VH-VL binders against Lysosomal-trafficking regulator (mv). Designs and how they scored, part 14

Target 1, 99 residues: Lysosomal-trafficking regulator (mv), of Drosophila melanogaster (Fruit fly) (q9w060r2686to2784)
Amino acid sequence: SLNSQILYNFAAKFLPVDGEIEGEIIITDLKLYFLATYRCRYFNVNCDIANITEIWLKRYQHQETAFEILLDTNKSLFFSLQNADDWKIMREVFCDKIV
Key: E = the ipSAE of ESMFold2; O = the ipSAE of OpenDDE; V2 = 0.75 times the mean of E and O plus 0.25 times the DockQ between their complexes.

## First folded at step 4 (VH-VL)

Design e9 (framework fv_diridavumab; at its last look DockQ between E and O 0.14; V2 from the best seeds 0.00; counts 0 for: pae E 5.7 > 2, placed apart)
Fold by ESMFold2-Fast, scan of step 4:
Structure e9 (fold): chain C 99 residues (1-99), chain A 119 residues (1-119), chain B 111 residues (1-111)
Amino acid sequence: as target 1 above (99 residues)
Amino acid sequence: EVQLVESGAEVKKPGSSVKVSCKASGGTFSNYAISWVRQAPGQGPEWMGGIIPIFGTPKYAPKFQGRVTITADDFAGTVYMELSSLRSEDTAMYYCAKDLYWGDSFDYWGKGTTVTVSS
Amino acid sequence: QSVLTQPPSVSAAPGQKVTISCSGSSSNIGNDYVSWYQQLPGTAPKLLIYDNNKRPSGIPDRFSGSKSGTSATLGITGLQTGDEANYYCGTWDSSLDAGVVFGGGTKLTVL
């Protein structure tokens, strides 16, 4: 449950092909969540950390704040963090998951 | 730009289930929000629910919750809508539609699939 | 029964202006963006207006939208015979987490 132990919490934007959805990334020991309320709608995107195959570091709007998560199901999730410091922490958190 | 191609017409008996498909092409399929909207003869449109394939979690209108299932197959680029426990009142044109934002506007529509429920 | 209220019909002559209203409540139009759709007989609905007043590419500027409080309006100027269609408003309803709701529709006749 998300009521268990939260290890990290970051302000983030989810970046679909068209637009931006502002929310937060929550990381527990087993799962990564993206939670958002956008135009009075609630979004919940989640994945098991064990299913993450690669993390690609990206630039968004000329800043080193973005990353793309590739899952073993061939899905990918593209996010931008609020600042470079959060992006650095994300890179450190997932350094052992990149193959 | 984006095309949505729906499966063919269906004729079903009351109490059965129907599964309609919607194949999307153009752009990155998994980043679309795809909704199902039906329209009974002579009536206005009625939203049934939708899915953003990359999120994986569908949302259903309360009226259809418990009877409708919406799924996505990212590899096939296809979204499905299955409606169970069919009644004559389920006779309608069923559209899939791409949303600009989750649930507030539909910029591309399939041509519709007719579903007829009769004995 | 529709959650959003539209007049069932409206009529005007070629070249004239017409407005179509859409009335809701604080849980839908008062709380979220409004879109408008045109539906010709035998076709799928076509998006005319989104985000209250924006037009998709390819929609002429004679179609316009506005929103005030819990009501929205679609305006059509320079009416053409090809504008004869049903018009529907739509929005998100947050009450009981209902999702997308549409109006009952307005049949536009160009006399």
Scores: ipSAE 0.189, ipTM 0.750, lowest interface PAE 4.1, mean pLDDT 85
Fold by ESMFold2, look of step 5:
Structure e9 (fold): chain C 99 residues (1-99), chain A 119 residues (1-119), chain B 111 residues (1-111)
Amino acid sequence: as target 1 above (99 residues)
Amino acid sequence: EVQLVESGAEVKKPGSSVKVSCKASGGTFSNYAISWVRQAPGQGPEWMGGIIPIFGTPKYAPKFQGRVTITADDFAGTVYMELSSLRSEDTAMYYCAKDLYWGDSFDYWGKGTTVTVSS
Amino acid sequence: QSVLTQPPSVSAAPGQKVTISCSGSSSNIGNDYVSWYQQLPGTAPKLLIYDNNKRPSGIPDRFSGSKSGTSATLGITGLQTGDEANYYCGTWDSSLDAGVVFGGGTKLTVL
């Protein structure tokens, strides 16, 4: 048995320094996953929610739809959400981590 | 332009291990999905596994599970593949390759490196 | 022996068209997208076709791909002597934890 369940699924872009990768964010009770649209089935692209120290709201292409997740390893992940309702949900879900 | 460079050719004895490196330049190394693909003489390519360095979790083909270890070093900009318990059937050209858009299509390939296992 | 089956060789004269088939199953070609690679002698493979029928930048439109059921086809028109190479299909195989699989290759000879 697993201690996780899927709570949310957001259409998103992962924003590396040199491009965009289309996909979706999946949030469970324990983890945040990013799954690229183009068949990233054999890689685990994820972090533990407990390891997220800060979330910074950011602009992307002049829209306030992005956020940067800072991990306890000093690495960060930058995402932009595609859906306004998902943006509201993300802010509610992670309100205690938003700086 | 993405460039991938494997370490030099190696000759190994049966039962030993080999560790091949793949140094990447151009683009953002940490966000690449890098795979290892080998090709024995006269045969088609064979996928061994891969890794996305920023996430650090490799995936292995079932045939190689337990013999292969794929790791990444962000500081060195390098992905490693170690294959243990070598046998003559492991003699092949070994390539590192980048997945297109984190897909299953390899758009950039290294030149490859030969691993020869001889008794 | 390969999970994906290709003819071992094909040949044609310059200017002609050839097709190369790739036969799989419902666990791979039937369920997933196909890529094609060209490998010139002594070189690494080069991506020609991805997502069944899309060309990367720099690949001329005389290379084409298609997929029907559990079979895929690479088409090469206007054949040139520089096209002489081995050609491989590739795709994802979803049987258990399988992963990426390739065909055994087709040697194209331009006479």
Scores: ipSAE 0.054, ipTM 0.706, lowest interface PAE 5.7, mean pLDDT 85
Fold by OpenDDE, look of step 5:
Structure e9 (fold): chain C 99 residues (1-99), chain A 119 residues (1-119), chain B 111 residues (1-111)
Amino acid sequence: as target 1 above (99 residues)
Amino acid sequence: EVQLVESGAEVKKPGSSVKVSCKASGGTFSNYAISWVRQAPGQGPEWMGGIIPIFGTPKYAPKFQGRVTITADDFAGTVYMELSSLRSEDTAMYYCAKDLYWGDSFDYWGKGTTVTVSS
Amino acid sequence: QSVLTQPPSVSAAPGQKVTISCSGSSSNIGNDYVSWYQQLPGTAPKLLIYDNNKRPSGIPDRFSGSKSGTSATLGITGLQTGDEANYYCGTWDSSLDAGVVFGGGTKLTVL
C-alpha cells in the first residue's frame, strides 16, 4: 500500500529471472514500489528505502539503463528504466547508496 | 474453453512430500498466472501461491514459504505444486486455478486433488 | 481467523433478495478489486463476480456486486433453490507480503 507521499514515478521494467515485466517505479519518502502495468500481481514488489544497502548500475540491451537494488536481507531487485534520463533522478534520490 | 486436469488423489505420511500436477487440456497457459488454492474439510479456500508459466517465477503465500514449491513446464502446459514436511492439517482438497487477471480472480478451476495426511 | 469477514449464514425464501457482506481493511478491499465465488456441494468454487461488480459470461444478472470503502457486498435477487451454496469473497492483500485472501464463507440456505 502507498501510505506515504509519492515523490517520483518512472516507467520501468522489473527483471525477474526469466523475463521482464512492464510497469512503473514509485518512490515515496519511505519506500520504493514497482507496480506492473497489466495487473500482474505476482510481480508487484516494494522495499523500504532504509533497507537498501547498495544500488548498482547495470547494462541492459546495450544501454546503461538497468540497476540492481541490494537489500540488507541479501536479496536483490533488478529494474530497467524506460527513460535513461530518469537515472539522474535516481542518483539524486539514492546518492549515498549508488555504487 | 480452458480445462484444468489435476493429478490423482494422494495419501501421505506426516513428514513426507506431495507433488500435484495441473495440466491444461487443449493448450498451454500462455500469459495467465496459475494459482494453487487448497480447502480443508469444512473450511474456506486458502491461497498457497501461483506462477506465470512463461516467466517461471512463483509467488507464495507467507504461510507456505519455505515449504511449497511451484513450478511450470510451459511446453507441456503443466504447473506443479510440491508441498513438503506434510502435517495432518495439510489434509485438504488442492485446486489449481487460472487467474483472470494475473493473480486476483480465478475464472477456471480444476476438479481438485485430495491430499490426505495420516500416520 | 480469515482476513476477510463474512456472515456465517444467510437464508431467504425463493424469489426474495439476499445480500452477503464482506468486510476487510485498507490493505485489501480498500485498494483492490473484490471477487465473489459460488461453491456448490462437492464442486470447485465458481467465479460469480470479479472487479467488484463485473459478471463473467454465463452468470445471470441476478447476481451483483458492489464495493464501498473496506467492504463489499454480493446481491442475489430472484433467489432460486439452486442458489443454495457457500459463497466466498476474495481479493488481493498488500500487507501480507502480497497475496490472495478469502473470506470465511457464507452458507446460503433457500427456505
Scores: ipSAE 0.026, ipTM 0.729, lowest interface PAE 3.9, mean pLDDT 89
ESMFold2 (binder alone), look of step 5: mean pLDDT 88; pTM 0.916

Design g1 (from n9 with heavy chain S31K E99Q Y103W W105S Y108T, light chain G91D N93D; framework fv_nivolumab; at its last look DockQ between E and O 0.05; V2 from the best seeds 0.00; counts 0 for: pae E 12.7 > 2, placed apart)
Fold by ESMFold2, look of step 5:
Structure g1 (fold): chain C 99 residues (1-99), chain A 123 residues (1-123), chain B 107 residues (1-107)
Amino acid sequence: as target 1 above (99 residues)
Amino acid sequence: QVQLVESGGGVVQPGRSLRLDCKASGFTFSKYGMHWVRQAPGKGLEWVAVIYYDGSNKYYADSVKGRFTISRDNSKNTLFLQMNSLRAEDTAVYYCARQGPDWLSGSTPFDYWGQGTLVTVSS
Amino acid sequence: EIVLTQSPATLSLSPGERATLSCRASQSVSSYLAWYQQKPGQAPRLLIYDASNRATGIPARFSGSGSGTDFTLTISSLEPEDFAVYYCQQDSDFPYTFGQGTKVEIK
């Protein structure tokens, strides 16, 4: 089941070029998902963790709480975390991918 | 369980003001966009306004723009509609409605509705 | 704004019959089309979203189809509780708009 696969969940914002969408990042053993709390055109935002090539740490609202995920398809996903402890966990979980 | 309860409806004269409240429970109110939808007696549904989860964005139907203000207080789980310069054509049952959540599949527009509150504008 | 035109205005049918309700949009709404049921004195109830997905708790006799500008709600075998007014609604762009309604009434 999805619940049995979940390793981490982070309150987050997905940051498309023209907006800000609140939701939750779900990390399983194989995938990263974003589940938005309301309707938007970006409802199916996910990737295989194995396809993540680089992660770039970024600032959002003058806080170092954001990151950009680059995929092996040369596409990217941009997120901001709501919680500083989750930010630390994210860096540890993906330490081998952070540039 | 999700529940939306409107209040503040009543009879008012044209040109006057009225405020509607919508009290939310059973979900994390601050994570959802909220809408007002109205229905004139014996008529169909008309979308009125939306406010985003954090109050940052608001959109209105042309028929109410400049007269109505949508707002929210996330600490009180309450949605508001301030209606100024009321006209006879504003007579309707007013519903608050929740913007449905975005899942990995398609999203739902208005998944939960209140029972409505009647506003009557007459001289 | 996007105008939704429902037809017919009224369906007069008996329990057990198949109901077919149409909704036509003035411009493409892709698949962003919902259907609601409303009974007198009650709030609307979401039946179908994204053109074809049943909302939670909606019986299998309700189905939706279509994309772009032409959409259909089908009730495969009418039950007594299905006699109501049905509205289509687009959520493609603001302002969100509803059709004028199709009344399904008992013959």
Scores: ipSAE 0.000, ipTM 0.596, lowest interface PAE 12.7, mean pLDDT 85
Fold by OpenDDE, look of step 5:
Structure g1 (fold): chain C 99 residues (1-99), chain A 123 residues (1-123), chain B 107 residues (1-107)
Amino acid sequence: as target 1 above (99 residues)
Amino acid sequence: QVQLVESGGGVVQPGRSLRLDCKASGFTFSKYGMHWVRQAPGKGLEWVAVIYYDGSNKYYADSVKGRFTISRDNSKNTLFLQMNSLRAEDTAVYYCARQGPDWLSGSTPFDYWGQGTLVTVSS
Amino acid sequence: EIVLTQSPATLSLSPGERATLSCRASQSVSSYLAWYQQKPGQAPRLLIYDASNRATGIPARFSGSGSGTDFTLTISSLEPEDFAVYYCQQDSDFPYTFGQGTKVEIK
C-alpha cells in the first residue's frame, strides 16, 4: 500500500531473471514502488529509499534505459524506464546514489 | 527433451583460471535464465551465479564475486563460467541449471540440471 | 541472505513408512520454495516447486506444503528408490540458497 505522498510516476519494466514485467514506478518521499499492469509475482515490488545504497545505470536491449538498485540488504532490483525524459528526473532525485 | 551438458572441469592449481561450458538443447535457450550451482565433495548445494535470459544482468554469490564471470551465447545455446583466482574451496562439482519458466506465477525452480563437471583446485 | 534450516539431519525409516521433512526459512519466502532429491553420483532432481506443486513425472507419494517460513516435504509411503538426500531451496531473493539437506536412509 501507498502510505506516503506520491512524488513521481514513471512507465517502467521490472526485469526479473526470465523476462520483463510491464508496469509503473511510483516514487514517494519514503519508498520506491513498482506496480505491474497485471497480477503476478512481481505485482508489487518495493523498497525503502533510505535503504538504497547505489544505483547503477545499465544497458537493456541495446539501450541505456535500465538501472539497478542496490540495497543495504545486498538485494537488488533491476528496472528499465520506457521514457528517456524520465531518466532526467531519476538522476535528479537520486543524484547522490547514482554511480 | 531438455538437456544440459557441462564441460571444462579438471584439476588446477590455486590461483589459476578455468572456464566451464554448458551446452543446452531441447528448448529455446534464449528464453531462460541460467544458473551455476556447485557442490563440494560430500557437502550440500551452493548457488554460484545467475545470468538473465538475454544476458542483461548477472548476480553472484559473495564467495565468488570478483573472481567468477557468468556469460552466455544464445546463438550457440551455451552458458559459460569463467573462474579466475581459483581457491581450494572452489573444489566442487559444478552444475548448470535452468530456471523454470513459471516466473510470472512465482514458481522459478531449477527444473533441469546438467550432470555436472568436477573442478579440483589443489597444490 | 535467507538461511534455510532443514530438519532432521538424518531420517532413518523403513520402506512403506511415512517421511516428514522440514525446512525453515530465516525470513518469509512466501511460496517460493522448492524441494530437490539427490542420489549419490547424480544431479539433483526437482520434486516440488512453489511449495506445493509436484514437478512433472514426480510420483503422487511426494507432496509439499507450507508458506512463509515453515515448509514440509512428505513422502506418504517410502519406496526403496526414495532413500536419498533432500534439499529445500528458496528463489524469493538473491542469493538463492539451499538448506543443508536431510538424508533419508534405510533403517
Scores: ipSAE 0.065, ipTM 0.775, lowest interface PAE 2.9, mean pLDDT 91
Fold by ESMFold2-Fast, scan of step 4:
Structure g1 (fold): chain C 99 residues (1-99), chain A 123 residues (1-123), chain B 107 residues (1-107)
Amino acid sequence: as target 1 above (99 residues)
Amino acid sequence: QVQLVESGGGVVQPGRSLRLDCKASGFTFSKYGMHWVRQAPGKGLEWVAVIYYDGSNKYYADSVKGRFTISRDNSKNTLFLQMNSLRAEDTAVYYCARQGPDWLSGSTPFDYWGQGTLVTVSS
Amino acid sequence: EIVLTQSPATLSLSPGERATLSCRASQSVSSYLAWYQQKPGQAPRLLIYDASNRATGIPARFSGSGSGTDFTLTISSLEPEDFAVYYCQQDSDFPYTFGQGTKVEIK
C-alpha cells in the first residue's frame, strides 16, 4: 500500500455494450477502480474521481442497483452492484455527483 | 517484440520427471493467463494446462491431471510445467502460449506461442 | 469435453483457388472459436479469433464466419505461403480443445 488508501470496496458487475464482467469496485481518495479476472487474465478499468462529471442511476435487469459514470472525456462506465447495502453506500459517497 | 522461449526438453525414460521452463519478455507477464499446449509427432494440437495471471487458478487436461503441475514466477517472467510419472504418450513438442490479446470482447485466443521444446519419453 | 471436428481432413488445391475449411463443435461455443495456421517445424500462428476477427498482420484473404456449432475459415485466393495445416480451437469451456486439423496441400 505505498499509494492511496482504499476507502471502500464492493462486489460489482462491469457492463460493457455486450455482456457482464464480475469483479469489485475499489474507491480511494483519488481513483475508482474496477478489478476483475476475465478469461484467466487481469482486468482493470479505472478513472480519476476528479474526472467524474456525473453519475446517472440506472436499472439493470429489473434491479435499481446500477449506475453510469460519465467522465470529462465524454466516455462512460456502466456498473451494477450485487448488495443493496453497498448500493446505498455508493449513493452516499457520490451524492454530490448523482443526477 | 513479445517473445516466449521454452527450455528443459529432452529424452527421458518412462516413470521419470522433467521440468519445462518458458521465459517471457516484451509484455507485462503478470497480467496474462498462460497455457501449455503439446503436439505429438505427426499429430494435432492438444491443450495441456492453464494458470491464471496471479497463479490463483489452474486447470488441466484429464490426460495429465495428477501428474503435471503448472506454476509461474511473475517476478522472473517465467512459466513452469513440472511433469511427473511420464508415459510414452506424453512424447510431444511442448509449447507455451499467451492468452490474449488485450481485452476486447468475446474469445481470448493464444496470440503468441513459443518455438516449442521436444520431450521424448522412451525406453 | 467439447469435441471439434474439422472437414475435410485434406484439401488439395492450386494457387489462386478458394479454400473453404469447416469446423463443427459437439455443443455450442457461441463465438468463442479461433483459427490457427501451422507450417512444418513451426509453432502455430493465430489467424482468426472470436469466430470472425482477423488477428494483427493477417491478410484480408483470410476470413472466418459462423456461430454456435458450425464455423468456416475461408481463404479467398490461395498464395503459395498458405499451404499449411489449419486448426480450429474453442475457448468456451475447460478443457480448451482443438480440432484435428485440415491440411491444405498443393494439387
Scores: ipSAE 0.373, ipTM 0.785, lowest interface PAE 2.1, mean pLDDT 88
ESMFold2 (binder alone), look of step 5: mean pLDDT 91; pTM 0.933

Design g2 (from n9 with heavy chain S31R D102E Y103F W105Y S107T Y108S P109S, light chain G91E S92D; framework fv_nivolumab; at its last look DockQ between E and O 0.05; V2 from the best seeds 0.00; counts 0 for: pae E 11.3 > 2, placed apart)
Fold by OpenDDE, look of step 5:
Order: sequence, then structure tokens, then C-alpha cells
Structure g2 (fold): chain C 99 residues (1-99), chain A 123 residues (1-123), chain B 107 residues (1-107)
Amino acid sequence: as target 1 above (99 residues)
Amino acid sequence: QVQLVESGGGVVQPGRSLRLDCKASGFTFSRYGMHWVRQAPGKGLEWVAVIYYDGSNKYYADSVKGRFTISRDNSKNTLFLQMNSLRAEDTAVYYCAREGPEFLYGTSSFDYWGQGTLVTVSS
Amino acid sequence: EIVLTQSPATLSLSPGERATLSCRASQSVSSYLAWYQQKPGQAPRLLIYDASNRATGIPARFSGSGSGTDFTLTISSLEPEDFAVYYCQQEDNFPYTFGQGTKVEIK
């Protein structure tokens, strides 16, 4: 659940190994949320921003619109932004995490 | 197991049209970019075209642009190549190839190929 | 387009010998370089992706190295089944392009 102020909202896909999930990324002051457009096993994926160790820009469908979030648990989350321009905001927000 | 099977090749005269099919199985077809690559007899490999999963993002080699159309039907797990205005230099074995996921592997390498189908353009 | 030039055109070696194949790009392709093996009458087979990663099922004797414009495929000890044509391919920019190939033949 969202319990902090929303700072940004991006249309995005969550890219698990077994599919593509349409949804949106919501960035608050404390957490990054992914909310799917439909109820599914990935309907609400989230992580604490404090637990993010690195963010890597990735190519997806031959466009630099995807990124991988590495967590301190050694888990990772793959996303693809629907609007490439939103990566500019991502870089600003997570500048210290961008590799 | 991943499998790609091309069909539709044959002998045609210059200026004619031909459609190739590539039937995919063993993986979630809609998640992968699909390519056509051709090889003229005794020659090297030439990339022809790609279509990504949404069916609208396409790219072509200059040698076939305006003549060939790549398309796909994800409900049928099938890739197509509509070849119009065929020329003698289009003679080749045509392979369909699957592009591996870029976000996993870093590149769009062709990790699976079909057996190919021969297209011969001759008067 | 990015031109890939492979060398040598033909490499004649004996089983057990080390094979070194080169691929040079006309401009940087970062690490977006793949290597394929093709035997007569067969489709190409992916050997190496992202310049240095072996594809699934590829023997350890195959290795790739390089970045930018200069890449190398190495076969540490040739097996009889390794005699084939090898192609490099860049995936950095469209159009995708292949090298002209290196034929590894038995001496």
C-alpha cells in the first residue's frame, strides 16, 4: 500500500522471466512501486529505495528504455519505461544509484 | 524445446511474389523479437528484417526495404515474410531466428534458428 | 552500416591446435557482438553472445573476448567437429551485419 507522498508516476512494464506485465511505476520518497493494470501475481511489486544498491540501464527491444534495479538482498527487478524521456527523471531521482 | 520451422520457399520468376512462414513452438512467441536472415548459395549471412513483439516495430535491410514485409501472428505463433518484386539476388536460404531477451543477455543474439527454406528467383 | 571484417579468411589447422579468429568493426559496437558456427547444410549456431558469454550448451573450449572494435573467438583445442565456418555479428545498430566469415578447415 502507498503510505508516502507520490513523487513520480511512469507507465511501464514489469519484466519477470515468465512474462510482461503492463502497469505503472510509482515513486515515493521511500519506496518504488509497480502496480499492474490487472490483478496478477505481480499486481503489487515494490521495494524500499533505501534497499536499492544499483540501477542499470538496459536495452529492451533494441531501445534503451529498460532498467534493472538491484537490491541489497541480491534480488533484482526489471522494468521497461513506455516513455524513454522518463529515464531522465529516473536518473535525477536515483543519480547516486545509477551505474 | 524451442523449434522454428520455415516453409513457403520455392522457385519463382523475377518480379513475382512469395510468402514465407515460420512456425514457432516451445516458447512464448509474443515475448521475442523475430528475425529473418538469408544466405545466398555459397555466400555469407545477411540480415533481412526484424519484428518485435508488438507487431508494429519493424526494421529492414536496405536491400529489401519497400519490397519485403515482415509480420507476425502471435495467436498462431507464426512469423511471416511477404516478398514482392523478387529479384535474382534475393535467391537464398531464408532462416527465421529468435532474438534472445536483451535485458537478460545484454544483446539481441539469435539463439535459435530454423532449418531454413530455399527461395530461388530465376527466369 | 557497421562493417565487420573477419580474419583470416581461411584457417588451416589440425585437431588439438589452438584457433584464433578475429573480427574487427568499422566503428565501436561496445560488447554487442556475437559469434556463430555454421556447418555445411545446417543453420548457424550461436556460440558467443555479448562478446564473451558462451551460449547454452557450448563447450568450454570456445571463448570470446574483446570490446569496441576488436573481437576474438578462441578455440583452445580444436575438435574434429569444430571445423566449420564462423561468423561474427554486431547487434549495436541496425542494420545488423555479419562478418564475411572465417573458414576453419583441417590441415
Scores: ipSAE 0.019, ipTM 0.727, lowest interface PAE 6.0, mean pLDDT 91
Fold by ESMFold2-Fast, scan of step 4:
Structure g2 (fold): chain C 99 residues (1-99), chain A 123 residues (1-123), chain B 107 residues (1-107)
Amino acid sequence: as target 1 above (99 residues)
Amino acid sequence: QVQLVESGGGVVQPGRSLRLDCKASGFTFSRYGMHWVRQAPGKGLEWVAVIYYDGSNKYYADSVKGRFTISRDNSKNTLFLQMNSLRAEDTAVYYCAREGPEFLYGTSSFDYWGQGTLVTVSS
Amino acid sequence: EIVLTQSPATLSLSPGERATLSCRASQSVSSYLAWYQQKPGQAPRLLIYDASNRATGIPARFSGSGSGTDFTLTISSLEPEDFAVYYCQQEDNFPYTFGQGTKVEIK
């Protein structure tokens, strides 16, 4: 329900234009969160799942481990997953959004 | 809105102990790394210590390692510096500083500082 | 530890003149370099972060440049309120370190 259950979690990197931040993707019934420790501080980016319009599969460091989430605001979030099992689960969870 | 207020400074003899507090308000304290920075009278700035947002990790300048302990209480929005075995060279104004902001990648730098509290170590 | 060396130690100028302050690191800090202004009796104030980004509320006359080991703070035209001590600071690695400061004083 609303903010009460974590459905999935994955080790991931958030990929801004310059650099990378290591953390965890957490998926609930309503939201996707990326949570990390960046330097000495808490780091969080999140979006409502209902606001995700498309997910584009991408490459990072010449491997198919990355994806870009496009939001209805025309903003995007770019992530890389750490292992193949999580990649498979992500594709199954968002199969209707993947282009 | 963001405020940091130090307290606990004073005059103390060499070898004694003193605890500094820094009370935070106007932001979500539990999400920020916090630092202590000191400045001896008429001298430059010297970084002293950092504590991570959740208390999970701490680092100290070599000059204070083993004598000073940084800690925090996120439920009270308060940062602490326990200073043991004080020396004359520890005489300084002590500032607490926030490393922020939480959603900016790259360097966060010290975007807010307290006004400082003076510690004088003298015989 | 990374040592930051500021030059000159003192810069004596008149209002309206351009000030150029240097900060050199003993090893690369990439762009993880900030500049602070400190007036007597006050806490430091953040001017520039990530080498070249102006902090909120900082006037356009302040600019930062550089990367790696060589950094510059420029004040294009000094105002009376700009006479202060300026510090650079690196956030590349712990321990964090400050330069020794440059005092900008009235000639």
Scores: ipSAE 0.446, ipTM 0.808, lowest interface PAE 1.6, mean pLDDT 88
Fold by ESMFold2, look of step 5:
Parts: structure tokens; sequence; C-alpha cells
Structure g2 (fold): chain C 99 residues (1-99), chain A 123 residues (1-123), chain B 107 residues (1-107)
């Protein structure tokens, strides 16, 4: 649901094991969404924030701009933020989940 | 052509179990969230459960939580609904439905439906 | 849970007339509202998503409008194939919910 309280909006790439997909991370009071810029009709990514157990800081293309988000299912989502200021904001907002 | 075909419906006694299958074809099943929706005879639609594209997240209606389990096997293009401790009020036609692809802002709807399979729970 | 109330329960009209169907939500669902058509013995068919966007292959005589709590489906000129039951559905919050339906029948 995107029209509940949107708190943050970051330009990002979603990084599946075999590529990258450009889009935006949308964070609401309840959910984290990834919305692809190009229509990826075969792709659906979102999660409840309550199901996020850990966030790991990562490098992507030799830059410290990425996060790996671990879910309570032991699956992970890997993102690279397109803006270094947004990466700092993400770290501050989710500091209680960063390991 | 997108196709969803449910199977496994039938008549069962209360307290028993039944498993429904939904076989998908004509699209890349492993990229889509999938839902179960049911309709009691002569009544409206009721959402039952969702499973995410990779099986990572599952959510249930309160009426079935703890009794029903949604699952998927992406290697077989098959969605499942395991229904335990069945009750008379679970009697319905059960549809599998594909969640449409996420657009910007994350809005989606059920863009393809199977034809349904009837489950009757009666003594 | 979010309750969707559809009105009227039954709409009796002739081909060529305009049909106006209402859906009211018990709390704001923003634009996360879809409309489905269901004919006897068939699965539902998606008509409108995101309150106002026609699904692929849906004729232009179908239009949706509204946001927040009040939504409308309009069929500008009824065709014989349009006599069916119509459901609204919200995807703002779990559990996803449907309205009770509006039956559009031949007068």
Amino acid sequence: as target 1 above (99 residues)
Amino acid sequence: QVQLVESGGGVVQPGRSLRLDCKASGFTFSRYGMHWVRQAPGKGLEWVAVIYYDGSNKYYADSVKGRFTISRDNSKNTLFLQMNSLRAEDTAVYYCAREGPEFLYGTSSFDYWGQGTLVTVSS
Amino acid sequence: EIVLTQSPATLSLSPGERATLSCRASQSVSSYLAWYQQKPGQAPRLLIYDASNRATGIPARFSGSGSGTDFTLTISSLEPEDFAVYYCQQEDNFPYTFGQGTKVEIK
C-alpha cells in the first residue's frame, strides 16, 4: 500500500544474483517497496518492515552505497542506492537494524 | 496465454484436510506473487492468502490463519493451499489468482484467475 | 479490517443506458481500489485497477473514478454482455477485502 504514510523515497538499484534493476525504494510506516523504473511485469518486490531482522552495509562497484536486507525467512534483498546522501539517511533511519 | 488451473477440490468431513493445487503456464511463474480467493455458494468474494514470488513472505486472512498453509514450487510452476481442520464455513469455490506486476507506487490487482475448484465441507 | 459497501445492491437497466455503481470504504484506501466483473459460472475479470485505470482489453465504456473513501464505476452505455455482478476490492491493508457486489440486470 503506497498511500499510507510515506516516510522516505530513495533512488536505487535492486541487485538480483544475475543483474540489476533500476528503480526506487519507498519506505512507509509498515512496508519497504522497490518500484522498478522500467516496467518489470514479471517482478514483484516488497516486504513488511517488521519482517526485517538485519541490515548489512555493503559495497557495490567499489563504493559504499549498498545494503543487504535480511528477512525473517532468511532470504535477503540486495540494493544499491544511487545517492550517497540517501545512503547516509538509510543508515540513520535503520540504525537499530544495522549489524 | 496465461493459464491457471486449480485442482484437488472435493467433499470432505469437518476436521479433515485437503490440498489444492494451482498449475500455472504461459508466464514466468517464479516472478509473480500468487493469491487464493474463495467464494461461498451464492456469496461474494473473500481473500484467503498470498505468497510472494520466491516464497519468502506469506499472509493469511484471520478466518484461516493457523489452519491453512500457502506454498509454491517454482520448479513445477505450482501453487498450493494446504487446508487443515476444515469447517463447514470453508465450503467455497477456491480460485488462484496472479498478483499483477508492481508498477511505480506499488499498486497491483488480480489480473488473471483460474476457473476455481469446489471444496465442500459437510458431515 | 476495511469494509467496502457497494450500492445499489441491484441495478435494473436496459441496454444503452448508463450504469453508475458506488463503492464506499470504511477508511481511506487512497487509490488502491479495483473493480471486477463476474458472470454466472465464471471467474472474476479485472476491469479497473488503481481506481481509474482500465485493465488490458477492457472497453472504453468502462471508467472508474474516486479516491479515499468514495469510488464509482461507470458504464457509459450498457451492452448485453455487461449484465453481471460487479465487485470492488481494496489492496491498501491486509486483509484485502471485497465489496458485497452490485448486480446489474436487464430491466
Scores: ipSAE 0.006, ipTM 0.588, lowest interface PAE 11.3, mean pLDDT 84
ESMFold2 (binder alone), look of step 5: mean pLDDT 91; pTM 0.936

Design k1 (framework fv_lacutamab)
Fold by ESMFold2-Fast, scan of step 4:
Structure k1 (fold): chain C 99 residues (1-99), chain A 121 residues (1-121), chain B 107 residues (1-107)
Amino acid sequence: as target 1 above (99 residues)
Amino acid sequence: QIQLVQSGSELKKPGASVKVSCKASGGTFSNYAMSWVRQAPGQGLEWIGGIIPIFGTAKYAEDFKGRFVFSLDTSVSTAYLQISSLKAEDTAVYFCARHPSYYGDSLFDYWGQGTTVTVSS
Amino acid sequence: DIQMTQSPSFLSASVGDRVTITCRASQGISDYLAWYQQKPGQPPKLLIYAASTLQSGVPDRFSGSGSGTDYTLTISSLQAEDVAVYYCQQYDSYPYTFGGGTKVEIK
């Protein structure tokens, strides 16, 4: 692989205002990335972990597996994880930022 | 601040292979995706595919699967396009172009200067 | 694949003229349409994205409009420096596809 700093990866959906996009969340030491699996105008979505100010727990499709990342620019990214085990890891990784 | 610099022109015979480079400077190499676009002489633009440097993952347009291969060298912030078994119809200018992240919803905002590949016997 | 049909292929106009170039997608692309300007010997330059959003540094005489399948690039007052080939591109889905280009010349 080209990035030996990859710490975690999860199947996920990116939830822009106009729909949902299947893909994978990849977390490194410094950044969070979303890589779409199929048809998508978003080739990549990413943010610096240091720029994350808050993470808000959300429900999506009747499951408590969604979260919204608020950046220091006051912009946000909304994701849904595919299973509860991956959500537990996300919660541990960002425990100090969860509201 | 952001600049994409490509390798020089290539003259090849049919059946040979060529490797074109695109070196990124300014900004973080892993913060964006990179696409390859070609333009045959006197023709329009054609999207070949794209690659995300941090993952090495690539998407190819159907017509370019097989002979066209994307690769990376993150230590020098360089993306490569390799074309094997060259044909006369591969004669074109090959551009690399940056696709920024979701913020701004922009598309190819910075382009390399282009590399001319000429295939002739 | 989404096919992009661009018209006209060529146009010649005078400095100060209003120029319009059209782009039609074979299916709806939800405003995921970009316009590029390419001058001889240069790479393309992004002018407009999301159908109507002007890229920073691009003169305001350029504008984009349209929705669904039909989109238009307008140059409100053509300048000599605008001589170029203009391309539309959809980015609603892979593979990304470009229009055939419109060559703009001065009379």
Scores: ipSAE 0.014, ipTM 0.681, lowest interface PAE 7.2, mean pLDDT 83

